# Ledger of designs, part 11: VH-VL binders against dITP/XTP pyrophosphatase

Target 1, 211 residues: dITP/XTP pyrophosphatase, of Hydrogenobaculum sp. (b4u8r9)
Amino acid sequence: MKLMICTSNKKKFEEISSILESLKKDENLDLEFVKPPKEIEVEEYANTFLSNAYLKAKAYYNAFGIPALADDSGLVVEAFSDNLERPGVYSARFYKDSFGSHVLKEEDFKLSKDELNNLKVLRLLEKEENRKAKFVSVVAIVLSNNYGIFGEGELKGHIAKEPFGNFGFGYDPIFIPEGYNTTLANIENKDKISHRRQALEAVFFMLKKML
Short names: E, the ipSAE of ESMFold2; O, the ipSAE of OpenDDE; V2, 0.75 times the mean of E and O plus 0.25 times the DockQ between their complexes.

## First folded at step 5 (VH-VL)

Design y22 (framework fv_faricimab_arm2)
Fold by ESMFold2-Fast, scan of step 5:
Structure y22 (fold): chain C 211 residues (1-211), chain A 123 residues (1-123), chain B 108 residues (1-108)
Amino acid sequence: as target 1 above (211 residues)
Amino acid sequence: QVQLVQSGAEVKKPGASVKVSCKASGYTFTSYYMHWVRQAPGQGLEWMGWINPKSGYTNYAQKFQGRVTMTRDTSISTAYMELSRLRSDDTAVYYCARGTSYWGSGTYYFDYWGQGTMVTVSS
Amino acid sequence: SYVLTQPPSVSVAPGQTARITCGGNNIGSKSVHWYQQKPGQAPVLVVYDDSDRPSGIPERFSGSNSGNTATLTISRVEAGDEADYYCQVWDSSSRHYVFGGGTKLTVL
């Protein structure tokens, strides 16, 4: 069976593939991980990680007729969250999200998108005592029109007062995992503790029972 | 027949804003993305962004982020593109164009175009 | 940012074959679409998904896409084919629609 890993992000593809190959190593499964034949656009407008992951996987399955795996992931900061988790599904584009837009100034937009996202989170929390946060990953696999599975993972922690470290991307420079005294950007091998690994383990466990 | 009809030509001063409309007919307005593409005199086509008329969700080209706003009114099947803080190099014909409705096909192209709206920015 | 490169102009005699190229890094992994634009008019889709034609577009128009080059081929060129031609792709990494710089086709 071929399973498409549906991400245009090269590093994300490599991370997901590495985790899945690691899980497959001693299982003797008829399972091959591939890139989609062509890149496609998928609109990510749903309010939940699961819905976004499902929409992406289903779109690729519909286009190519090959089982499709997609994920949606992001940061959730407790102090920003109510009926909607925030940054949540808007994690990659939080800098342009209307929530908290007042803390960014025109001159800030010379920074990279990741730097803008981190700056916005830090400014919104500057007077907050509650710095609790978590990374969430949801993975969806669409196997056919009638069959799909999903898994979820999370990594609890809190937001640092200032960015720190050089490893990783996204919110890694400001996220301190529970049990650690430094940010994810200062931890060299984060795949061992990542929310994504948990989600992939969950779907892999279900998938191997079907093969 | 599918038709996209845009508002008339505009002349603006630097620093002003312009809002171009695109009225759709002949199809279900909420079933297709609406894109905006501009073309400066004698230059090529430049994509600005799209809006999903059903959800209101937008995706803007990075170059226009912070200056462009795309909206729609489903009751009159009309999409809008507003560009603020105009500069002389924003002088262009602005087109609306319908994207594909074929979800997950990878065929994201523009099958119908409006007639274009000339926006001239001059001091 | 992803860039598509087209020759600025191509000249061809009536009845001959015109070939307009669109260069892009690994463009063969993307779907390429082609538009014809005549002076003072909006663009018209002539080829989509590398090689498919919309209803109403003559069979003389065809396309291909592999490696780093996509090509629009117009066989048995007519005077009415004189126009600017633009290639276009969706770049999933940036979530952007990218156009080539355009090629002016001149028929004698």
Scores: ipSAE 0.000, ipTM 0.519, lowest interface PAE 13.7, mean pLDDT 86

Design z02 (framework fv_faricimab_arm2)
Fold by ESMFold2-Fast, scan of step 5:
Structure z02 (fold): chain C 211 residues (1-211), chain A 123 residues (1-123), chain B 108 residues (1-108)
Amino acid sequence: as target 1 above (211 residues)
Amino acid sequence: QVQLVQSGAEVKKPGASVKVSCKASGYKFTKYYMHWVRQAPGQGLEWMGWINPYSGGTNYAQKFQGRVTMTRDTSISTAYMELSRLRSDDTAVYYCARDSYEYGDYWDAFDIWGQGTMVTVSS
Amino acid sequence: SYVLTQPPSVSVAPGQTARITCGGNNIGSKSVHWYQQKPGQAPVLVVYDDSDRPSGIPERFSGSNSGNTATLTISRVEAGDEADYYCQVWDTWSDHPVFGGGTKLTVL
């Protein structure tokens, strides 16, 4: 069967397809990873990673009639989360999110988007004892009108008291993974993407069982 | 402070090769892909290819395959672009540009650019 | 082959709003980035991922992307905004970035 990897981002497509091809190696499965015939506009986004991944996959399935894979990912800080996970689906734009907007001042907006996001998280956690956080990746596959699967990956950790390491990549400077004593920005390996690999492994395992 | 600093202007004859350097500072060199983009006088931007500084892997635009080679030296945080068998229509300003990664806030945008290297190919 | 279409020039009076369009088939499904290039200088990223700004770029710069048209909007235009502006997307089918032809913004 063909499975569309539904992302317009070249790096993300290469990363996802590389992981899936490595998992497929020597498995003797009738499974081919392809690009969608055309990019389509996915107009509506929801408040959860799963819902966003599902909406993207379903839109592509509806347009082309080919099984479709999509994903959504971000940071979740336990202390900010209630009915909604936060920063959650707004991870890339947390500095603009109304949640906690009071901690950023006009003079702060001379900083980069990533620096603003990190600063906002740190200020919101200034007096919090609970600093638990995780990176989350959710992958959804729509296989037919009423049949789909999803997988989830997590990289658990906590938020540092101050940024450390090379700055400039998302929340890496303030996220300390479980089992480490330093931030992702100070770790040379690729642990920051382990949550995405986990999600892809989960859906691949389910596909393997079905084929 | 994140910066990309390129080598100086070059004047070459047709058939020669040119090697432009791009020295990165202020960030972890191996974390971000490096792209090369050129601009002929009075013309628009033309992508040439990228290199992954971590692996040394490359991807070249079809137009330049066979003539372009992209390399890097991680010990000095420097990327190189060599263009061979130069023609007069290779006269352009050559830029290196850092590819922002998809995690975080950019999606294949070029967030930091070198100052450019003018390469003039004339008989 | 994917093509981005920009008007070759746009003129605007100081203090007014400039709008520079970037047309592409179903461009609303892509992430659009915008670059400002002043004479003799390297391009500068002014808007990325449709509507976000890098550090140091004034909030006067904003973007939108829907359907077949992306738009760079520059409010309260200043003489210093006079430049060439390029839109850019990544074409997954050809596996390379595609740049628009550029728009010369003249502040008169």
Scores: ipSAE 0.000, ipTM 0.471, lowest interface PAE 12.4, mean pLDDT 84

Design z03 (framework fv_faricimab_arm2)
Fold by ESMFold2-Fast, scan of step 5:
Structure z03 (fold): chain C 211 residues (1-211), chain A 123 residues (1-123), chain B 108 residues (1-108)
Amino acid sequence: as target 1 above (211 residues)
Amino acid sequence: QVQLVQSGAEVKKPGASVKVSCKASGYRFTSYYMHWVRQAPGQGLEWMGWINPYSGGTNYAQKFQGRVTMTRDTSISTAYMELSRLRSDDTAVYYCARDSYSYGDYWDAFDIWGQGTMVTVSS
Amino acid sequence: SYVLTQPPSVSVAPGQTARITCGGNNIGSKSVHWYQQKPGQAPVLVVYDDSDRPSGIPERFSGSNSGNTATLTISRVEAGDEADYYCQVWDTYSDHPVFGGGTKLTVL
């Protein structure tokens, strides 16, 4: 069977493909990972990772008739979350979100978007004792018109008091994973993407039982 | 098909108000911020403000603060921009534009634009 | 407030490469988007996030962004590329977009 990996982000495609190929190694499964024939407009109207992943996978399945995998991911900070997880689905654009907008100042306009996202999180937590946070990844696979599977992964940790590390992707400079004493920006091993790997493992084990 | 369709051209006298509409179709109206951008004849693009169609929250450029009002009607997927106390230098094409952040693919870019509404202010 | 600077005009011969610059303080740390506007038409997004293209935009359009200058590059220029081009970033302090003044590309 062919499975489309539905992401326009080339780095994310490589990462997902690499994880899935490693999980498939020595399993003797009729499973091939492919790029969609073309990118399509995906209607997104949900405020949850699961709904966003599902909508993207379903749209690609409807367009091409091939089983489709999509994901959605972000940072969730417990102190910012109520009925909605925050930054949540708005992780990439948290700096412009109305939630907590009052903490950004004129001098901050010189910073990159990722640096502004990190700065906003740090300032909102400045006098907060609860610094618990997690990265969440949700993967959806639409296999047919009435059948799909979902997997979720989490990387639990807390927010550092200041940025640290020489690698900079999103919130990596301020996130300290559980069991570590340094931020993701200072960790080079696979633990940096364990939440995505967990989600992919979950759906892969379900696929394995069906193939 | 994702599209934004604006109301027709208007001619107004100085001191009047104009209200331009922007009807969205082909996507969930409340999922994307809507911006208003104008362009005077032979001039560049000038940002006026945005509205969050979900909450009704707005953010206006300082230049237009006190003269502009942005609203929406979710039942008909339509955004509105009203500009009051019109002056001759408000003569411009007014555009609505969608701020795309779907699945992290866009970084506060305007991926879909309305066709524009010409507003002429003359005595 | 944050300011983007573009040259008012650029001329290029058909088949050659056009380069349109967008200057801004530490603009390489921001995401830059580019719009094409033909006479009497609404702007069209041609490059987003510095270097990515929307579906339907030909590969001749590319972008780069580093230091204090972002650049829109149009290779193998065609007569139909004649238009005004605008760069845009998001000013996070004021929570609004900032547009460059625009560059008129003339294909001679």
Scores: ipSAE 0.005, ipTM 0.471, lowest interface PAE 11.4, mean pLDDT 84

Design z07 (framework fv_faricimab_arm2; at its last look DockQ between E and O 0.53; V2 from the best seeds 0.00; counts 0 for: pae O 9.5 > 2)
Fold by ESMFold2-Fast, scan of step 5:
Structure z07 (fold): chain C 211 residues (1-211), chain A 127 residues (1-127), chain B 108 residues (1-108)
Amino acid sequence: as target 1 above (211 residues)
Amino acid sequence: QVQLVQSGAEVKKPGASVKVSCKASGYKFTKYYMHWVRQAPGQGLEWMGWINPNSGGTNYAQKFQGRVTMTRDTSISTAYMELSRLRSDDTAVYYCARDSPYYYDSSGYEYDAFDIWGQGTMVTVSS
Amino acid sequence: SYVLTQPPSVSVAPGQTARITCGGNNIGSKSVHWYQQKPGQAPVLVVYDDSDRPSGIPERFSGSNSGNTATLTISRVEAGDEADYYCQVWDYSSDHVVFGGGTKLTVL
């Protein structure tokens, strides 16, 4: 069986493929990981990680007729969540989300997207006692027109009072994982992908039972 | 302060090899891919390849496959690009540039942009 | 081999808006990045991920990307914006980074 890894980002493809190949090692499975024949444009505008992952996987399955794996992921801060988890599907663009928009001013928009996202989270939590948060990864595989599987993973932690460490990307400067006393920006790369690894392990376990 | 500092200008004969260094400072060297891009006099930017400083894995542009070798030394946060069997049309400024960090999806960003560049190394291959 | 096409030159008067295009087959499915290069200097990232700006880059710089064309827009152009501009993508099929040929912006 061929399984398409449906991401346009080369680093994300490398990471997902590496995890899946390591899980496949020493297993006697008829399972091959491939790139889709070409990129396609997919509108990801659902309110959940699962729906976004499914929409992407389904689009690729419909285009090529090959089982398709896609993912969606982001940060969830407990204090911001009600019917919708937040930042949630807006993690990459939380600065544009209407939720909590009152804490950002026009002059702040000279900052990068990462800086704006971090600033917004920190300002919204200034007086908040509950700082619990988690990174979530959801992986969906479309196997046929009406059959698929999904898996999910979490990296639990809390939001720091101020950013610390490498400010190279994302929410890493403000997220402190459970069991640590420093932010993801100061932790080895292997610890940063635990939520994605969990999601991929879950779907791999299901695939292994089917093959 | 984040910066990439490259070795000095080189003058080589056709058929020789050149090895350019790129020393990183101000960030965790192993978290960012390092790319090499060259620019011949009066010409545009031409991508040569990348190295993953964490794993040592590489990917080279087809045009340079067999002539280019990219390596790194994590103990001194330095990347290297060696180009062999030099021709006169290899005369160019060679840049190292860092790519966005390994994508761990915690931020949701999906960019492969070169945010920091070395100052460039002029390599002249003469007659 | 994937190819990005840019106009060789664009001329604008100070205070006007410059638009620099980057053409590529289905480029809207890719993330486009833009670099500014002044003579004797290394390139500087001015727009990434189609439309986002690095910290420190003026609000006058913006971008868009859809279908077969990406565009860098520089509003209220200043003399200091004179430079060569390059678009860049990662090409999925070849697993290679591709640059456009560059556009020389002249502020008259």
Scores: ipSAE 0.079, ipTM 0.660, lowest interface PAE 5.2, mean pLDDT 86
Fold by ESMFold2, look of step 6:
Structure z07 (fold): chain C 211 residues (1-211), chain A 127 residues (1-127), chain B 108 residues (1-108)
Amino acid sequence: as target 1 above (211 residues)
Amino acid sequence: QVQLVQSGAEVKKPGASVKVSCKASGYKFTKYYMHWVRQAPGQGLEWMGWINPNSGGTNYAQKFQGRVTMTRDTSISTAYMELSRLRSDDTAVYYCARDSPYYYDSSGYEYDAFDIWGQGTMVTVSS
Amino acid sequence: SYVLTQPPSVSVAPGQTARITCGGNNIGSKSVHWYQQKPGQAPVLVVYDDSDRPSGIPERFSGSNSGNTATLTISRVEAGDEADYYCQVWDYSSDHVVFGGGTKLTVL
């Protein structure tokens, strides 16, 4: 069986396929991970990680007739998340989002996008007691017209009071995972606690039972 | 079909103002920032600013601060750029361009490029 | 403000490899995007985030970015590749977009 890894980002494709090959390793499975024949633009993103992941996977399946895997992920800060997970599906561009935009000043925009996102989160939590947060990843696989599976992974933790660490991307410098006393950016072997790996593991277990 | 369709060419006198429209279709207008970029004849691309169609918030290049106003009408999926106190060196083709949708994931990878452009609007400023 | 520098022109023979550079202070820490513009047309995104391609752009287009130089590489150049090419970054300190001056690729 061929399974398309549906991302337009070559680095993300290599990361996901590497994790899946690692999960497959000594397994005797008829399963091959492939690049889609063409990149497809999926223009309508929903308000949830699952809906976004499914819409992308479904679009690729409809176009090529091959089982399709897609994902979506982001940061969820409990104090910001009432009826909508926040930053949620807008995690990468939170600094531009209208929610809480007043805490950023013109002077701040000398910072990088990741630094702006982190600064916005920190300022919004300045007087907040609840600093609980999590990284969420959802992976969806469309197997046929009316059949698909999904897996979810999360990494629970809380938001640090200031950035710290030398490794990682995005929100890693301000995220302290549950069970640790330092930020994700200061933890070397991040793959062992990756929420994306959890989501891929969950969906791989389901897929394996079907092969 | 995702597209940006701009208003027609304009001829203006020095000191006047021009307002260029950019109508979006085939996608959710409020989910993507809109940028304005101009190009004088025989010259390169020059960024003017962006508008967030959801909030109406704007950010202008310093060169145009005080002369440019970017607005939108979400009911007709249309962005506008108005440039005032026109000079001869404002003669250019004016483009609107869509910024990609914004998503974060654990790897921090994102799109931050102009994936769709309008056809351009020629604005000529002459006496 | 942040400045991107491109050579004004590059000439290559059909079938050869063109390399178009984009110079900037510590540009290797930024995500670089590349646009192709043919005469009388709007720009078209050909490479984004240093090295990725949008749908419909052939694999002949590739990119790299390190140190103070980003490079757009077009292998097996065709007559249809003749165009102006612009690099672009976000300057996050100003939250402004910066374009390079453009490079005219001539295929002779």
Scores: ipSAE 0.014, ipTM 0.529, lowest interface PAE 6.8, mean pLDDT 84
Fold by OpenDDE, look of step 6:
Structure z07 (fold): chain C 211 residues (1-211), chain A 127 residues (1-127), chain B 108 residues (1-108)
Amino acid sequence: as target 1 above (211 residues)
Amino acid sequence: QVQLVQSGAEVKKPGASVKVSCKASGYKFTKYYMHWVRQAPGQGLEWMGWINPNSGGTNYAQKFQGRVTMTRDTSISTAYMELSRLRSDDTAVYYCARDSPYYYDSSGYEYDAFDIWGQGTMVTVSS
Amino acid sequence: SYVLTQPPSVSVAPGQTARITCGGNNIGSKSVHWYQQKPGQAPVLVVYDDSDRPSGIPERFSGSNSGNTATLTISRVEAGDEADYYCQVWDYSSDHVVFGGGTKLTVL
């Protein structure tokens, strides 16, 4: 069976593919992971990770008639979100966006986008006692017109006071997973606790039962 | 279908202002940054700035600071670019362009490319 | 300010390979995007993030980026490929988008 991995992000595609290939090998399933023939525009108007993942997968399935996998994920900072189902901290340009706009100074331009995003999060949490956060990933697979399965992964933790670590990217330098005393950016082999891996494993488990 | 439709050609006198509109359709307007790029006749592309349609936040090229204003009306998925104190060298085709849909990836990886363009608006500044 | 340098023109015979360069200081550390613009039309994104192609863009279009030079490669050039091509980056030092001067590709 072919399964489309429906992401326009090359790095995400590679990550998802790598995880799925590993799972496939472990379970000895006959699956072929493919890219969609073309990218389609998907309206993500839903307020949950699950709904958005489903909408994306469904759209691609409808377009190409091939089982479709889609992912929706993000960092949820409890203090920032009235609705934890779909947080606003998911943009690579978070540092320039709303949620307390910051006027960039000349010295700020010495930093990467990720660093700037991280600093903004830290600024917003400066006086906040609640530093709870989690990475969330939902993976949806649409197999037929009215049938889909999904898996969810979650990595609980909290936002550090300062960025630390050289591994990873994004918000890894400011996220301390539960059970750890350091940031994700300082943890090698973070894939083991990855929210995305968890979600993929979950949905893969369901898929396996169906095949 | 995702598309950007811009307002029609404009002829202005020096010192006047021009406001070009860009109506988005086929996608969630507030989800993507909107850029403005102009091109003088026979010349290259020149970036003017971007607007975040969701927040209204803007970033203008230094050259146009104090003279350009980018706004949006989310109710009609329309972005606006107003250029004031027009001069002859402002004669150009003005484009709106949607930022790449890849920039909002939760992983933090960002593309800063323009995947959808308006058809352009010719603005002529002459005495 | 960050500057991108392109040759003003490149000529190629049909069926041959065209290479358009975009020079910039340490451009290899940046994400380079390429646009095709035909006369009287808006630009079209043909390559993004150095080497990725948008949907609908032929595989003949490819990109690379290393050191101080990014390159757009168009293999098996067709008459329809005649256009102006622009490279583009985001400059984090100024938080500005920067375009190259453009290259006129002529198909002989």
Scores: ipSAE 0.013, ipTM 0.563, lowest interface PAE 9.5, mean pLDDT 86
ESMFold2 (binder alone), look of step 6: mean pLDDT 91; pTM 0.937

Design z08 (framework fv_faricimab_arm2)
Fold by ESMFold2-Fast, scan of step 5:
Structure z08 (fold): chain C 211 residues (1-211), chain A 127 residues (1-127), chain B 108 residues (1-108)
Amino acid sequence: as target 1 above (211 residues)
Amino acid sequence: QVQLVQSGAEVKKPGASVKVSCKASGYTFTRYYMHWVRQAPGQGLEWMGWINPYSGGTNYAQKFQGRVTMTRDTSISTAYMELSRLRSDDTAVYYCARDSPYYYDSSGYEYDAFDIWGQGTMVTVSS
Amino acid sequence: SYVLTQPPSVSVAPGQTARITCGGNNIGSKSVHWYQQKPGQAPVLVVYDDSDRPSGIPERFSGSNSGNTATLTISRVEAGDEADYYCQVWDYRSDHVVFGGGTKLTVL
């Protein structure tokens, strides 16, 4: 069986593929991870990680007739959250979000998008005592037009006072996982503890039982 | 079918205002930033600004600050661009264009590319 | 303000390779997108994120971006490729979208 990994993000594809190959190792399953034949436009109707992952996977399955895996994930900072989780589904574009826009100055925009996202989170938490945060990942696999599997992962932690480390991307330089004293960007084997690993393990176990 | 349909051509006198509409269909209107780009006859593309349809937040190019107002009506999936105190050099085709989805995950990457464009609205400013 | 520089015109014979450059200070650190515009039509995205193609765009369109120059490459040029081409980036510092001045591709 071929399973498409449906993401346009090169770094995400590498991370997901690495985790899935690790889980498959020594299992002797007829399961191969591939890229879709081409990218397609996916219409988004929902504001939750689960619904977005499902819609993406189903769109690719409908287009190509090949089982499809997609994910959606983000950072949730407790101090920014009330009736809405933030950054939440807007995690990759937090620097452009109107929430907290006052903390970024013109001179900051010389930085990369990831660095701007990190800087914004840090400045918004400058006077906050509550630094609790979590990564959330939801993975959906569509095996047929009317059958799917989903898994969820959550990595609890808190936001560091300053960025640290060179491994990973996104919010990794400022996120300290529960039980650790350093950031995700300073942990060489982050895939062993990441929210994405948990979600992928959940769907892999279900898929393995069906194969 | 994903598409952006703009209002028809306008002829205005100097000093007047023009309001161009852009009706979105075939996708969730509030999930994509909407940009406005103009093109004077025989000239290149010039970015005017964007609106976040979810929040109503805007960002305008410095050249248009104080003269442009971008709004939206989520009930009819329509974005608007109003340009005031029109001058002859505002004569141009005005386009709305959709940015990439404004949500991603923490490991995601935003392309900031304009994948869907409106057909354009010709605005002629003449005495 | 950030500026993108394109040659105003490029001429190429059918079947040859056209290269359209987009110059910008440290442009290799940015994501460059390319648009094709034919007379009377809205622009069409042909390359995004430096080197990726949207669905429906022929494989002969490709891109690269490093240092101070991004390049749109069109292999095996056809008469139908004659158009204006624009490069585009998002400038983090100003939070503004910046377009190049455009290049008219003429197929001789």
Scores: ipSAE 0.018, ipTM 0.490, lowest interface PAE 5.8, mean pLDDT 85

Design z09 (framework fv_faricimab_arm2)
Fold by ESMFold2-Fast, scan of step 5:
Formats: sequence, C-alpha cells, structure tokens
Structure z09 (fold): chain C 211 residues (1-211), chain A 125 residues (1-125), chain B 108 residues (1-108)
Amino acid sequence: as target 1 above (211 residues)
Amino acid sequence: QVQLVQSGAEVKKPGASVKVSCKASGYTFTRYYMHWVRQAPGQGLEWMGWINPYSGGTNYAQKFQGRVTMTRDTSISTAYMELSRLRSDDTAVYYCARDLYYDSSGYYEDAFDIWGQGTMVTVSS
Amino acid sequence: SYVLTQPPSVSVAPGQTARITCGGNNIGSKSVHWYQQKPGQAPVLVVYDDSDRPSGIPERFSGSNSGNTATLTISRVEAGDEADYYCQVWDYSSDHVVFGGGTKLTVL
C-alpha cells in the first residue's frame, strides 16, 4: 500500500519520512511512503492539533483516494496557556500573534521568522519563574472514508534563557528537554525528535497490526 | 468552496470615512489571517495591514497608521476595514485577501491565496 | 523601507518563454510570491514560496529566487497569459508586506 505524507514543511517531511523508514526496516510490510501528487487547499482547520491533523489527512485522502498521513505539532509553554495552549497551533506564526506582541520592537524584525518566534518566547519569559514547556505532535492517518487512526506524543522540557546550537529548526535553539542540560539545536541523537517518534510509533504499531 | 465577498462600491467626500466589509465562507474564518490591499486606478498593489480573526490583533502599514481600523465579527465570518479622513488620493479598489496557512510548524505565510472581488471607493468633491 | 523593482513591461511571442524579474537587496533570503492580475479582476496567486504552485496553476509557471533577483518564468506562453504580474515579500525589518511595481506581459 502507498501512504501519502501530507506536509508542506520541508523539514517536517524529512523528519517524518526518516522515522517511518526506520520503523519499517526489517518488518516485511508492503508499505511505501510517498509525497502527494500535488499540494491541495485544505478547506477547514480547527484550533487543536488533532483536529488539524485529521482535517488535513482527510482532505488529501478525498482528493487522491490514497491513504494519507498528516501531522500537526507545536510548542506549548505552560506560562502562556489557559483554556488555549500557546503558542500551540500558532507556533509557526507566533511572532505575528497578538498574544504577547508588545515584547517585539521595530528593530527586531530584521531577524528571520524562527528567530522572531524564539525572541518573543524568551522576552515573555524574561522574569518568569515557570519555564516549563513541551513539544506536542499529533499524527492522523485516514485509511478510508470512515476509517482512520491517530497517535500522539510529547517531549517535556523547559525554555532556555538564550538561544544555543546550530542543529534543527523552529524552537529547537531555546528548548531544553528533560534530562538534558543543552538545547535541542545542540543535540545530535534520536532523542531530539522523541515527541514525533512517539506519535509515529503509535500509528505505525496500529498499521502493522492491520497489514 | 472558499470565497471572500466584499461590500459594494462607495462614493465619499474628502474628510469622510468608509467601512468596507469582507464576508468569508467555505473555511474556518478564525484560522487564517486577513489582509487588506488597495490599488489606485492604473497603479500597483499597496498593502494596508492584517487582522488575526481569532484574537482580533492587527498590524497596520505605517502610511495608514492612525487612519485605518481593522475589525471582525466571528459570528458572521466577516472582516471590516475602515479608513477615515479620506483624501482624493485614497480613491482605489480595496481588496481583502486570505493569508496562506499550512500548519503549526509551517514556514509559508504572507502569500494571498484567496482574494475578494474588490470594492471601488471613490473620493471626490 | 524595502523596495522591489520590476521591469514595467515584457513582450513575448506565443509559444516562447517569458521571464519577469523582481529585484531586491538580498531577496534570496526571503520567500517571494507572484500574482497574476487581468484587467478588471482581483489578483491570482500563481507561485508562492519562491517556486511552489497552487492547485490549478499550470506547470508552465515556475519561479526561482537567489541573490538579489527572483524570477517568474512562464514557458510556452499563451494569449491568455497577458496580464500584470506582481512579486511580493514580507519584509522583516519593517514588519510590512511589500509588492513590486508590476510588469505588464504582452503576447504579440
């Protein structure tokens, strides 16, 4: 069977593909991971990771008739969260979000989008005692019109006081995982992506039982 | 089917205010930023600002700061752009446009995939 | 304020390749988007994030972006491609969306 990996984020595609190929190794499964034939408009989004992942996978399945996998992920900082997890589903565009917008200054906008996101988080936490945070990943697979599965994972940690490291993307330079004394951007091993691996392992285990 | 439908043409005198509406359908209104872009007759596209329909947060181009106000009503999936103290050089077609959003970790933003049909605002004595 | 420079007009014969440039200081570090606007109509997104196409846009449309120049390339040009074309970026330093001045493509 073919399974489409439905993401427009090139680094996320690389990460998901690598994990799935690793899990498939030596399993003797007739399972091939492919890119969608083309990108499509996903017409509706919700405000939770699970709903977003499901809606994206469903849209691709409806368009191409091929089983579809989608991921929605982001950073959740405890001190920013109430009835909504923040940055949450707005993780990629946190620098543009009205929450905490007062901490960014005109001169900051010479920085990249990722650097602006990191800077905003750091400034909002400048005098905060509670620096707890987590990465969350939710993966949904739509196998047919009324049949699908999902998995979820999280990587707990805290926010560093300044960015460090050159490996990774997004919030990696400011996130220190539990058990480590350095940021994700300074970690070279597979533990770096444990939240996505957890979610992908969950759905892979379910797929393996069906195939 | 994703659509943005704008209010009809307006004729105003200098010093007046105009409020243009943009009704969204076919998608979750609160998930996509809405931008406003204008185009004077025979001229190019000029960005005015954006609103986050979820939070109500806004960002305005420096040129319009103090004269423009962007709001929304989530109950009817409608965004509004109000421009005050109108001058003759505000005569233009005003567009609302939806910002492209991929996912929570995506890097593709500030591209306008869906546009309203435009609202002609004429400012004359 | 950041400025994008486009030639005011480009002419091509049917079936040939049109190239529309968008000049900007270090534009290769930015994501460039391209819009097609026909008379009396709203703009249509034809290329986003330098080189990607929205659903429904023919493969004849492509883009590139490096150094100080981004380019929209339209191969096998058709009469229906006559339009104004605008490039666009988000400028970090000003927190503003910036459009180029537009290029009128004439198919003769």
Scores: ipSAE 0.014, ipTM 0.475, lowest interface PAE 7.4, mean pLDDT 84

